# VHH binders against p91247, part 42

Target 1, 277 residues: p91247
Amino acid sequence: MAVDMIVEPKWVVQNFGNIRILDASWTFKPKADVAEYKAKYYNKFGVGMNELKNPEYLAEHINGAAHFNFDIAYYPSEDERFTLYTPEEFSSYVKRLGVFNGDHLVIYGRGKDGGMAAASRAYWTFRYYGYTTVSVLNGGIEAFKLAQGVVQSDSKAEGIRCKDAIHFPIGEVCAAKGFKKKTDCDQAFAAKGIKVGDTVVISCGIGLSASAICLAAARSGIVAKLYNGGVHELAYKAPQHLNMRVTLLLHAITVLRCTYIHFTFLYAIVIKIERIV
Short names: E, the ipSAE of ESMFold2; O, the ipSAE of OpenDDE; V2, 0.75 times the mean of E and O plus 0.25 times the DockQ between their complexes.

## First folded at step 16 (VHH; framework vhh_rezetamig_d1)

Design j8 (at its last look DockQ between E and O 0.01; V2 from the best seeds 0.00; counts 0 for: pae O 13.3 > 2, placed apart)
Fold by OpenDDE, look of step 16:
Structure j8 (fold): chain B 277 residues (1-277), chain A 129 residues (1-129)
Amino acid sequence: as target 1 above (277 residues)
Amino acid sequence: QLQLQESGPGLVKPSETLSLTCTVSGGSISSGSYYWGWIRQPPGKGLEWIGWIYYSGSTYYDPSLENRVTISVDTSKNQFSLKLSSVTAADTAVYYCAAEPELITYEELAKLISGSDYRGQGTLVTVSS
C-alpha cells in the first residue's frame, strides 16, 4: 500500500506500535579517514553500532526508535561523504535495526528545520534500496514532543553556489517545525521555474539538504534525483564551479568549525534536466 | 594531530624555479578530508595565497601566479609540493604549506589564508643572484 511520504506527529501517535520508527539524527563531524574507516567499520555494522554512538540519540529519542546512524549506514569514500553500501550489506545493517520486510518505516530527525534534512536523507536511502513503505515524520522529534506538549526554535543559514544552477535553499521547503505545506513548497518550486513534469537533479554539501528538497519535490509531483556525491564529488571533478555564499573564518582544528560549515550548506543546487544524455 | 612541514632550498637564483615540499603527518592526504595549499609572506607584507590542491590533483591557483605555479600531490609519500617558475626578487618570502578541512569552494579557501590552523612553520626562500 502506498503510504504518505510525510506524516504528521498526530498520525504517528495514532499509529504508534504499528510502525517502525527510525531516528535519523546525525551530528556533523569531519569526514573520517577513508582507509581507517574501511579497516574498522566497513560492513562491520556490529562494531560500528557499538563504537559510533550518537550522543543526541542517546540523550533522547522517540520510544522504540532505532538509530539510523549516518556514520554507520554509509561509508566515506574518495568522492562521497555517504557512500552507499550494496543492497546486501545495507540489508544486513537494516536487520540489525530491527526492520523487517513490510514494516512501515517512519523516520525522524531533530534540530534545524525539524531535522528534515537528515530524515529525508534516510528516506531517500531506504527508497533507493527498494523499501516502499517509508515516511518522514514532519517536524522531527521536536514536533513529536509538541504533539505531546514540548517547544524548540532555529536560525537561518546560507549555503553553496554553483554556476548555471538553480540555488534552492532548504528554507524554501522547510521551517523550524519541519516541512512547509505542500502548497507553499509548490510555490517555492514554481518561483524557481521548477514545475511538475520537470526532472531535476539536486545536490548540496553532503546530500542532506538536497534530500529534503528532493522529498518535498516528490510530494509536489516533481521528479527529483539526488546527486549523492554532492560537493565532494564536485570538488573532486570541478572545484571551479563551487562557491560559498557565506564567508567563513574558521579554525581547522575545531569540531565547531566543521559543524558551522555543515550548517551553512543549506542551499541545494538544482539542475533542471531537459534531456537525458 | 595533523602536522605540516615545509622543506626545500632557502636560496633560489632569479629566473629559476622555486621548489618546496610539504610533508604531512598525523593525517592522510588521500583521505579527501583536506585541501592542501601554499601561502607566502613577503618581508614586510601580509600573507599571500598561492594555491590549493585536492588529493585528486584538482588545483586552484591565485590568478596572478597561475602561469608560474604548479602544485602537486604525492599520496604515496603523503606530501604535496610547490613549484614556482621564473622567480624574481618579488618571490622572496616565507613560504607556508597549509591545510583546510571540509570546505567546498576553492575561492573560499583562498579567503581563509589567515585562518588555517593547520599550517607549517614556514620556510624562508630568498631569491638572489
Scores: ipSAE 0.000, ipTM 0.214, lowest interface PAE 13.3, mean pLDDT 80
Fold by ESMFold2, look of step 16:
Structure j8 (fold): chain B 277 residues (1-277), chain A 129 residues (1-129)
Amino acid sequence: as target 1 above (277 residues)
Amino acid sequence: QLQLQESGPGLVKPSETLSLTCTVSGGSISSGSYYWGWIRQPPGKGLEWIGWIYYSGSTYYDPSLENRVTISVDTSKNQFSLKLSSVTAADTAVYYCAAEPELITYEELAKLISGSDYRGQGTLVTVSS
């Protein structure tokens, strides 16, 4: 009864009546003021849905798709941009979107990289809450609308390199039309020294590119864990709770707090976890 | 609240198969929210990873054990199992079943590293004649 993690546009068209579709469109913006958000929107999903509308979703979305709005589904806190609600609170939100247990959810995004980063973030959020009959639409709304054609070239990776962290651009696993084939991704992970059965923690500035890399890693048999906080939060909190080997590997995360720190949607850091004690 | 409990024989003869079962309560292994797996702690040593099973049904084993280990799942009983063949005295250890969440907060990262949140109590398995 497992569903595929990634589904193709033709399959979605053919199965329209048997799936529930969510638009995960999110436009990058500064983190909201924590106190203001708490006062106006925290756990007030009806208010959020009335006031925090997304113009791209309103202008165009796949017929029948509800908007899974990151500005509503999560809340900003002192330590995180996208803090997770309790299961009961999250359930209250997604029921307003028409999502109930047993539905096969298909999540899509839009724009650059076929919207795979945002859709993948939403995918992992549903899995966090135990909802596993969920898939990502490969290539987003753009691929859904397009006739079949040739594959486009990947975007060039940019940014900083964390000392001793594994730099992993999203372009290693994604192209303009969505995720690359499994065999291509297998080779990309192997080229970075990440093997089947390795446990990795994957983080980036706000967690979107890391989400897509986690999904590709899971398909390749890598035990991938998405760090929900930002990479700088991990670096500040890690030393007080981590063993020596993890602390040494997280030295590169501490470097991201220096003058060389630059963040984009295009890459994440990958930290191998060696289980000690 | 997710809970894991190991069960199986505490004594296994050399060259035989070590067989353990983990019973999961407070959650469903068919939900796919976790990696399900086994770790062990030999006397006087740190924890050693044995293997995991992912929601796709894929299994992933430590290379030094891969020829001797099988991890399987029984969703109808909400259980997963470890079989380690051709055991020797070197396989004497406390064996833990474990669940690792696929998306983690900082608190869950700390629990992952300590193994305390989603790990069973452990069961000592002694290999002797």
Scores: ipSAE 0.000, ipTM 0.309, lowest interface PAE 11.1, mean pLDDT 74
ESMFold2 (binder alone), look of step 16: mean pLDDT 80; pTM 0.818

## First folded at step 17 (VHH; framework vhh_rezetamig_d1)

Design a1 (at its last fold request DockQ between E and O 0.12; V2 from the best seeds 0.00; counts 0 for: pae E 17.0 > 2, placed apart)
Fold by ESMFold2, look of step 17:
Structure a1 (fold): chain B 277 residues (1-277), chain A 129 residues (1-129)
Amino acid sequence: as target 1 above (277 residues)
Amino acid sequence: QLQLQESGPGLVKPSETLSLTCTVSGGSISSGSYYWGWIRQPPGKGLEWIGWIHYSGSTYYNPSLENRVTISVDTSKNQFSLKLSSVTAADTAVYYCAAEPEFITYEELAKLISGTDYRGQGTLVTVSS
């Protein structure tokens, strides 16, 4: 089926679920050493995709777009910077990007020229290999954003931020005869703001209470990570990476543990981890 | 280091079963204390967890999906899989397989804080007739 060579941002937004989008962003850099590239990356697309990431793509790209990376899709040779693979080798690469015969492929770039040079290079590469259901997005990611298109980020520069540390007594999930029933534990976690699918880091300073809470959490569908170092190590090593509320709470929990040494209940600290999106 | 790779069809017809496989390299599913699982990102929305399989063999599914989801492990191939039955257009998303360690040292905690996780590159699955 014939498709337009150039498509407009509004059309791409309207057809988002029915096309396959590739980001052709490339950052200028010197040609790689030919022998080293051949040994490490030539026809090893998985290795290249893992090691040759592009920061601009990771920071922002059209939602769902895979990266058509010039440093992977081509190889350097003595005479050429971007030497073409055989059709069979190239096919292996683009299948890893989710490109299959019959897909309507839309390629875009970024930058002051709207990325038209990079996108056009990629477009002609697909045409060279006989893939004709391919289009270039006019104006690149900048024009797409102006048309209210959705973009995403794979970059996690600050990573996961710790939400407020949660004081969690072992008695919330255990009674004299062992673990409480699952529904009681589900309610105990929910009452503390910990939901099915949340990821938490659990630590204590006085025994094995964190381990029991981790098991109860796992049964309740919470991804629980047991921190082996204890609350004192966490408070010492992690304050630069946690918000100040967690640090203050760790101090308060230490004081509470001293006050509660005459009680039968043990406590842990539960730190809810949120991804930055 | 541990590597995860999604595989499966990019197009699934409505009412059929979406089937994806995650191949694990650089480690063994049977020997590690990991949660193995699947997350997805529908167009224009945030990440949505689908389910996890715990190293004990227990499974944990998102309640909104649990009647349609099966996660299983094939230790002989070092793979785990997702089956999502009775799909509709609402199931169109980028699907990621993931591994989450259950027991962490400070180094692993520092990786979490810096944004490193064990997730595949993702695969777009479109539900369309």
Scores: ipSAE 0.014, ipTM 0.492, lowest interface PAE 7.3, mean pLDDT 76
Fold by OpenDDE, fold request of step 24:
Structure a1 (fold): chain B 277 residues (1-277), chain A 129 residues (1-129)
Amino acid sequence: as target 1 above (277 residues)
Amino acid sequence: QLQLQESGPGLVKPSETLSLTCTVSGGSISSGSYYWGWIRQPPGKGLEWIGWIHYSGSTYYNPSLENRVTISVDTSKNQFSLKLSSVTAADTAVYYCAAEPEFITYEELAKLISGTDYRGQGTLVTVSS
């Protein structure tokens, strides 16, 4: 059965007993050492769940919510911050979170933009693995609290503007309280020349802002593709496939990555693809 | 691996309805992260988007074709279909059914760019009396 991609706090409260809630809260941290992570945590989800705790989640989370921890749900690789496990491995993890086939998953976040970036990343991840009944809680935990939801405790600047690619700040589709209205998002996409029928790939630093933007796009009927690897991967891998303008843009991003590492989460780039036969 | 195959008549008379079916194997239409739909290439022209259908049943059509296009899905057969009514010679084209992933890796991006992504081999449909 089809579910709404974005659900409001009131709905979540009303349907609290019929959904599985996941906290997708994640705090930015440097990329873990690939070899070390592989040795300690790769496909060792029990160990990860014990050692890789999120202080925010522990301090407060929606009642009954499991933590979908990005530090566990993905693994670092040479090319990606959030490398996707195999379906079998991922299934092993989500089972540990108490997720069963057929569950209506409601995913939320916290912090900036109501945590929509992280929540959306998780949303797309579950979709990637074939889960069809997944929703994002609009506004995250703060919105939920305002809606008198029950919670429990377990006991910043603009990014680089790209000249030759469509620069799309997350603020175009998200605000402090979560996703903007569909109509506002529609206008935002239209203003950028993004329309239904376009083949577009959306990428950002590590895939968070892009996730939110893609979800908003989907709600607006735009079939956007979320790129998993981020703009840095595109910068060194995509030149052979992308036009010169995009290549130069990506190179510029790469050169400035050290200086603007914190800003990569505030916007995405949209690449229009001309399809060929 | 996801595979798609077009089927239907290669000849349609003017004013009639073009009908094609895409059979999907290696994956379920009712699962995953895909849009399903159709694109076409008229002779001597570029690719034209026709429309998509989402797993939720939502459809999105090319505005230029919207009033004539219907895309539907049959989950029981793992198929989706295209109907294009009131065809003219302008509708003569190679028609491709395609699956559009919503979440892609570099490998999938490369396939998309190279035109070797999740699409059928294409079927020529000629509109002629």
Scores: ipSAE 0.725, ipTM 0.905, lowest interface PAE 0.5, mean pLDDT 88
ESMFold2 (binder alone), look of step 17: mean pLDDT 81; pTM 0.826
OpenDDE, look of step 17: ipSAE 0.266; ipTM 0.691
ESMFold2, fold request of step 24: ipSAE 0.000, 0.000, 0.000; ipTM 0.126, 0.407, 0.159
ESMFold2 (binder alone), fold request of step 24: mean pLDDT 81, 81, 80; pTM 0.825, 0.825, 0.819
OpenDDE, fold request of step 24: ipSAE 0.705, 0.549; ipTM 0.893, 0.837

Design a2 (at its last look DockQ between E and O 0.16; V2 from the best seeds 0.00; counts 0 for: pae E 10.2 > 2, placed apart)
Fold by OpenDDE, look of step 17:
Structure a2 (fold): chain B 277 residues (1-277), chain A 129 residues (1-129)
Amino acid sequence: as target 1 above (277 residues)
Amino acid sequence: QLQLQESGPGLVKPSETLSLTCTVSGGSISSGSYYWGWIRQPPGKGLEWIGWIHYSGSTYYNPSLENRVTISVDTSKNQFSLKLSSVTAADTAVYYCAREPEFITYEELAKLISGTDYRGQGTLVTVSS
């Protein structure tokens, strides 16, 4: 039986012993140096897990949850923030997280939008690697706590605009406490002219917001394609899909990457593709 | 190289069930994050989406066809199938099987934009008495 893509905190509490919980909490930081990362951490998951710890996770996480750390689960490349390992490499990492074949993975996040962006990114990543029993905890760790789950210890937002793309804010499908109701999401997609059957590619700055929107879309019956590289890669490889202003902004961001400036992208772009026979 | 090939009868009588099979070669249906499914193009009309299936069994159907459509997957044969019940003349079309990724890289995006995505050559199915 297909598992629900999005599960509520009460359900997680009720099924706590029968699921494998992953913390996908991630805080924005500049992309690591590609060469340095390759030398230190690429496919060296043990080293990464020891040296690249997340303070938020250590301070508090759902009891028994392993940290699916974006700084380890992916690696930086010239074009992508979160480049995907080979299936074999990824499997090595996942094994270190205590995930076994057949596990029902429940992934959660924290912070803005209940951490749905990061959780969803992780969700789609696992899907990419062939995991079929994966769910996102709606509302993240805060919602879980409110549901009496057990936990343990161990600035103006800018949107990216595209010429021929639909601008879709994550706020249309997510709120402070997680995903909005399916019906609300349905309406949001409909309002943007996105319907079941459309061929759509969803992208954002670094692939987080887009992930959440894709998951919401999937729940609404819209089979969208999540773009891994984000609009940054598109700016370099396919600038024709982006407006000039956004392109310049992206370049500026690249320069500012060294300054540890946090850029929050509130918008994903939805690209409709016309199928031609 | 991944290849998709449609097979099935080219003629179906009204009220009967249209049945097609897509045989996938050069790759496994059970690998990765892909949807497999069907689209069709009636004569003189645009493309119409029919539905998708994941190898795990999850399905998405066109709401207009949902009551008549069943898509199934046979991982052992590396095939997936379409059944469309109660056909009428309106169901006459070229039917294409296709693969759709959930998570894509630029290379895959480029293919999609260029129209070189993975689909079969199509098979004409005519509904006629």
Scores: ipSAE 0.288, ipTM 0.721, lowest interface PAE 1.1, mean pLDDT 86
Fold by ESMFold2, look of step 17:
Formats: sequence, C-alpha cells, structure tokens
Structure a2 (fold): chain B 277 residues (1-277), chain A 129 residues (1-129)
Amino acid sequence: as target 1 above (277 residues)
Amino acid sequence: QLQLQESGPGLVKPSETLSLTCTVSGGSISSGSYYWGWIRQPPGKGLEWIGWIHYSGSTYYNPSLENRVTISVDTSKNQFSLKLSSVTAADTAVYYCAREPEFITYEELAKLISGTDYRGQGTLVTVSS
C-alpha cells in the first residue's frame, strides 16, 4: 500500500479510525546529561513513558493519538542529541505506542510552524527503520482543529491499549444456585474498577468461569469479550499486559497443579481496554 | 466484507427525537456473538459511547443518557436503530454505529490495542432551530 508523504487535515478527518496517529510534540529543553540519562532511561521505555510526560500533549492532542516522545524514542550521546536506537530497541518502544506493521501511520506536531519540523523528523525516523506506510499531517494539530477535527485532553494517554489484568473470582457474580442479582453484580464490577460501557477481555483456565463472568458483565452493561484461549496462554503470549502479581500467581498455580485446577474453575482475569469511546 | 452505514436526518430541531438507523451488510445481526451499538463525537470533544445491544437482546445505555435513549434491532431488515429524545444543541455530534465481537483470539486482542474496529463512516447530526 503506497501512501502520500503529506496528508491534509480534511483527509485525516475523513479517514479517522482507519489510520494510526502519533503526536510528535517536543518542547525545547537543554540536552540531558548523557550518563544520567543512560542510568535512568536508556532502553527503559516504560520508565521514560511514566516520567517524561509532555504537558502540551496531555493538555490537548488529536483524539486517539499516542505520544512519540523524542526524549524517549532517542537517547542523548556525546555528539548527538537524538541518537537512534537499534531497530530491535526502537521496535520495542513503538509497540508500546500501539504501532504495528500494516497500519497507515500519520504523524503530526504543533506550534507556529505547524510542528512540521518535529513531525518530519519522526517521519524520517520511521522510514530509517523501514516503516514506509507513514505520512505527515500538513499543518499539525492547529490545522487539524481548523478543519474541525476532534481533539482530547488526557493526563495518562498512551493511546488505545490493554490495561493491567484484574483478578476476578467467579463467586463475585455467582452463588450456590446461580447468578447473584444484577445490583450485586454491578457492585462487584464497580469494586474492581469496571464500569458501565467499559470494554473488557475476560479469560480463565478452560473458559468456564470467564463465560459466566461475561454473561454477568453483559447484564451489567459492560462490553465483555471472552478470550478464546486460557490465562496460561495469555501469560505466555502477552505478559506485558499482565501485572506482576497476576503473572506470579499464574506461575505459582502452574507449579502447584492442584491449585491450578482450582483456579481454572473458580477464577478469571479481566483485562480492561481503555478507549475514548 | 462487513459494512455498517448510518442513515437519518442531518438536522433535528430542539426538543424533538433524533432517530438514526444502521444498516448492516456483509453479515447478519442475528448471527454470531457480537455487540451492536452507537457512539458519538461532539465537535471539539472526545468520543462518547451511547449504548450497546448484546447479541442476547439486552440493551445497555450510558448512564448520562439512559433516560433519553432507546436502541432497537430489526433482524428482518438487518438494521439497528438509535432514538435520542428531547435533544438540545449539546446533542450535536457525529454519530457512529459499531460492532464489537464477544469471542476474540489473540490476533483480535492485538487489533483492539491498535484501535482497529468495525465502525460506520459516521453521520453529522445538527440540533438547531
């Protein structure tokens, strides 16, 4: 699929939902100390994403855009402010932003030049790594707003991604003779931070507990999706989306076979999908 | 290929009922394990979910709208509909219909984290005298 190098705001509005958008905003600051940066942030993308937030991105960005942060995507060296990571390291970073092969990536910036310098540098970086289905949004967020494009404010925006897994015993929604009443189940979901209209993915050992929890969730107005595999499969294929406590529990359960059988019949995990929808 | 198309008036007067229909082609509303529903985006604001119909027939509405919203299905026409009563200028938005699968594989989970969904193109509804 060949894509234009530069796309216009109206085109982006018309193709919203069919593209992946990155905010390349960077605020000038002195070069970080090389040794200090290496100790704290080098190849530690999760730490950088938590600590090196950009206030302008948080205050306003194109709806659904993740932040391609120059202070994270590159590292300072003696001779370069924005030194390129290896392809393997860079791939690890952009996957955390929700960028996968095959997406049409659109990059934008902000400021009086429409952020074209920052967006162009990010564009060049993706092409350097061989990602060619990439475009720059002409005129940045300012031009996008003039075309009546949708923007958002978010203090913790990371784009659309899975949230950490939540341990959910079947007993929260079932009693000895069947499902608990709806109001009890509503409260059980709310106690776990799961509210009406949330989208969740639910998994357990062999699918029995997860199926019941999905039905209770649907009755409570939660968009519940049953993961067709088991929690064991999910822990092996996507450990980055499970919290350490759930991962350690699954490991301990696997080692203790009897406990594993108990878990697979009585417990599920719930992965909350955070989207602006 | 599954297609969802919104239809209905682009202009609604205040205090009247906004009525939209989503026509589904390339698949059946009555088959499978899917949620069908509506989302809107007011100008300059984020996306707001309106409500979903679970494939079991149960409906679920955003609490902020629940007293004004009805979502219904006509399986014979392969359509589902939105009615939003007593509209004001605050209800001006682009309205989308959408589908969400209930049973997902790892590949479908990866698509969700990348933001790829089945949605209609959206239709602007303006509330004005």
Scores: ipSAE 0.005, ipTM 0.379, lowest interface PAE 10.2, mean pLDDT 75
ESMFold2 (binder alone), look of step 17: mean pLDDT 80; pTM 0.823

Design a3 (at its last look DockQ between E and O 0.15; V2 from the best seeds 0.00; counts 0 for: pae E 11.3 > 2, placed apart)
Fold by OpenDDE, look of step 17:
Structure a3 (fold): chain B 277 residues (1-277), chain A 129 residues (1-129)
Amino acid sequence: as target 1 above (277 residues)
Amino acid sequence: QLQLQESGPGLVKPSETLSLTCTVSGGSISSGSYYWGWIRQPPGKGLEWIGWIHYSGSTYYNPSLENRVTISVDTSKNQFSLKLSSVTAADTAVYYCAAEIEFITYEELAKLISGTDYRGQGTLVTVSS
């Protein structure tokens, strides 16, 4: 039976013993040096788990939740902030988190937008690796606490035409308490000319906001493609698929110091692809 | 490499049910990474999306066809199928089975943009008495 992509805190509390909960909390930080990371942490998950701990997770997390740490679950490459391991490598990591193939995974985050960006990124990652029973906790740990959840501390087409990229703020589908209602998201997509049946690629700075938007889209019946890389990679490798506005934004972000990188968390671009015969 | 192949009758009578099967090779339909579905192209017209199915059980249909369309998967055969009921001449088209990846890298994006998506060769289905 299909599981809900987005689950509410009350449901999680009610089903607490029957699910595997993952904390996907992640705070923005600069990309690690590729060579250094490769030497120290690549496919060395035990070392990573010992050395790359998240203070927020340690301070407070849902009882029994394992930390799906973005600094470990992915690795940096030249073009990607969160490069995906091989299925075998990823499986090795997931096993260390106490996750099995048959588990119903419930993933949550914290902070802005209820942590939906990070949680959604993790969601799509698990989907990428073939997990089908995965859900995102709407509203993250704060919503869970409000629901009286228990937390703890521890330590073949003839051609394809790409239309101009559509600017799509995460705020269209997320609010402070998590995902907006499906109906609101439906309207947001419709307002941007995105509909069920469209071929859509969604990308953002480092793949977080895009993940949330993709999940919202999926809930609305839109089969979107989450782009693993960021818009920077796309701008470099395929600038012709980005509109001028997006290009300018990317340049502005590049020129603006790290503090403005937060903008990459706020916006995604949607590329609509038309298949032509 | 993922390959898709359509199979089924090329002729269907009006009011009957069109039935097609897509055989998938080079990958498993049980993968959570794919949506499986159908598109069609009537003669002289553009491509029309029919619907998608995900292994998890989620289905998405074109609203214009939703009442007549059923897409299902057979994991044992690594196949998925299309049923379109109450067909008319308007349902005459080349039918394509297709797969969509929901999480992609640049390489996959480039492939998509180049027009090499995961699609079958297509099969003509004619609705005629």
Scores: ipSAE 0.197, ipTM 0.643, lowest interface PAE 1.1, mean pLDDT 85
Fold by ESMFold2, look of step 17:
Structure a3 (fold): chain B 277 residues (1-277), chain A 129 residues (1-129)
Amino acid sequence: as target 1 above (277 residues)
Amino acid sequence: QLQLQESGPGLVKPSETLSLTCTVSGGSISSGSYYWGWIRQPPGKGLEWIGWIHYSGSTYYNPSLENRVTISVDTSKNQFSLKLSSVTAADTAVYYCAAEIEFITYEELAKLISGTDYRGQGTLVTVSS
């Protein structure tokens, strides 16, 4: 599949649902200390994504865009500021950004020159690794906004804003004779900060409690997604910022003397997702 | 892979009914694996959920719109539709149809967290005389 190397803002607006967008914003800074970077961040993409945030990306980016962060995607070495990872290491980084084979990537930058230098560097990097379905957005986020494209602010997250992981007992929506009435369930969700139109991911030990809570959530107008794996798989596999929230909640449940059986049949973990569509 | 395509008039007069259809390919709309829904983006504003349909047949609407919104499914054509009655200039927006996977694996969760999702290209609907 051959794609144009450079795409115009109106084309991106018109094709928004069929592309994957990356923000390649980078702010000039002195080269990081090689030994310090190696100890803290080298090939530790989750740590880098948590600690090396870009304020301009967090303040404003194209809706749904993940940040291709030069301070993470490359590492400093004695001879280079932006040394390339192996293909396997690079692949593991970009999968965390939601980039998978077959996606049409559109990369943009920001600033007085439309961020074309940074966007072009990121474009070159993807081409270097053999990812050829990639384009640069002409004129960057500034031109995109002039074409009435949607932007968002993300002070807490990369690519999607997540709410805290929420402990949710099945007894909040079920009683001895079945589901509680809708108004009681509406109140139970509201008490946990979950409202109509929210998107949530729900998991428990083996999926029984999560399934019931998903059905009750759907009745209350909440978009509920049942995670097929158990909460321990979710905690193990989830991106670092979500994994930390899930892990802390699991630890709190354990400290409160919840048994695994009690947890798997009586409780679920509900993760509120702010959709950036 | 699912593909969603909006169709319908780009211009609707005030007080009339906005009617859009979403055609689904690469999957069956009658599947119990998806929520099917509509979102919109008014000029210069953020995204707003309009509503969705659960595989059980239940529909769920944004409370601010619920008295004007109907979402329906035509399984024989693999389509779902939006009707928004009594439109005003405030209803001018880009309208998107969307699919949300109810049963989510790790790969789908990673896509959701990264901001990738299944939706149509969007269609501008202008409400004007």
Scores: ipSAE 0.000, ipTM 0.349, lowest interface PAE 11.3, mean pLDDT 76
ESMFold2 (binder alone), look of step 17: mean pLDDT 80; pTM 0.813

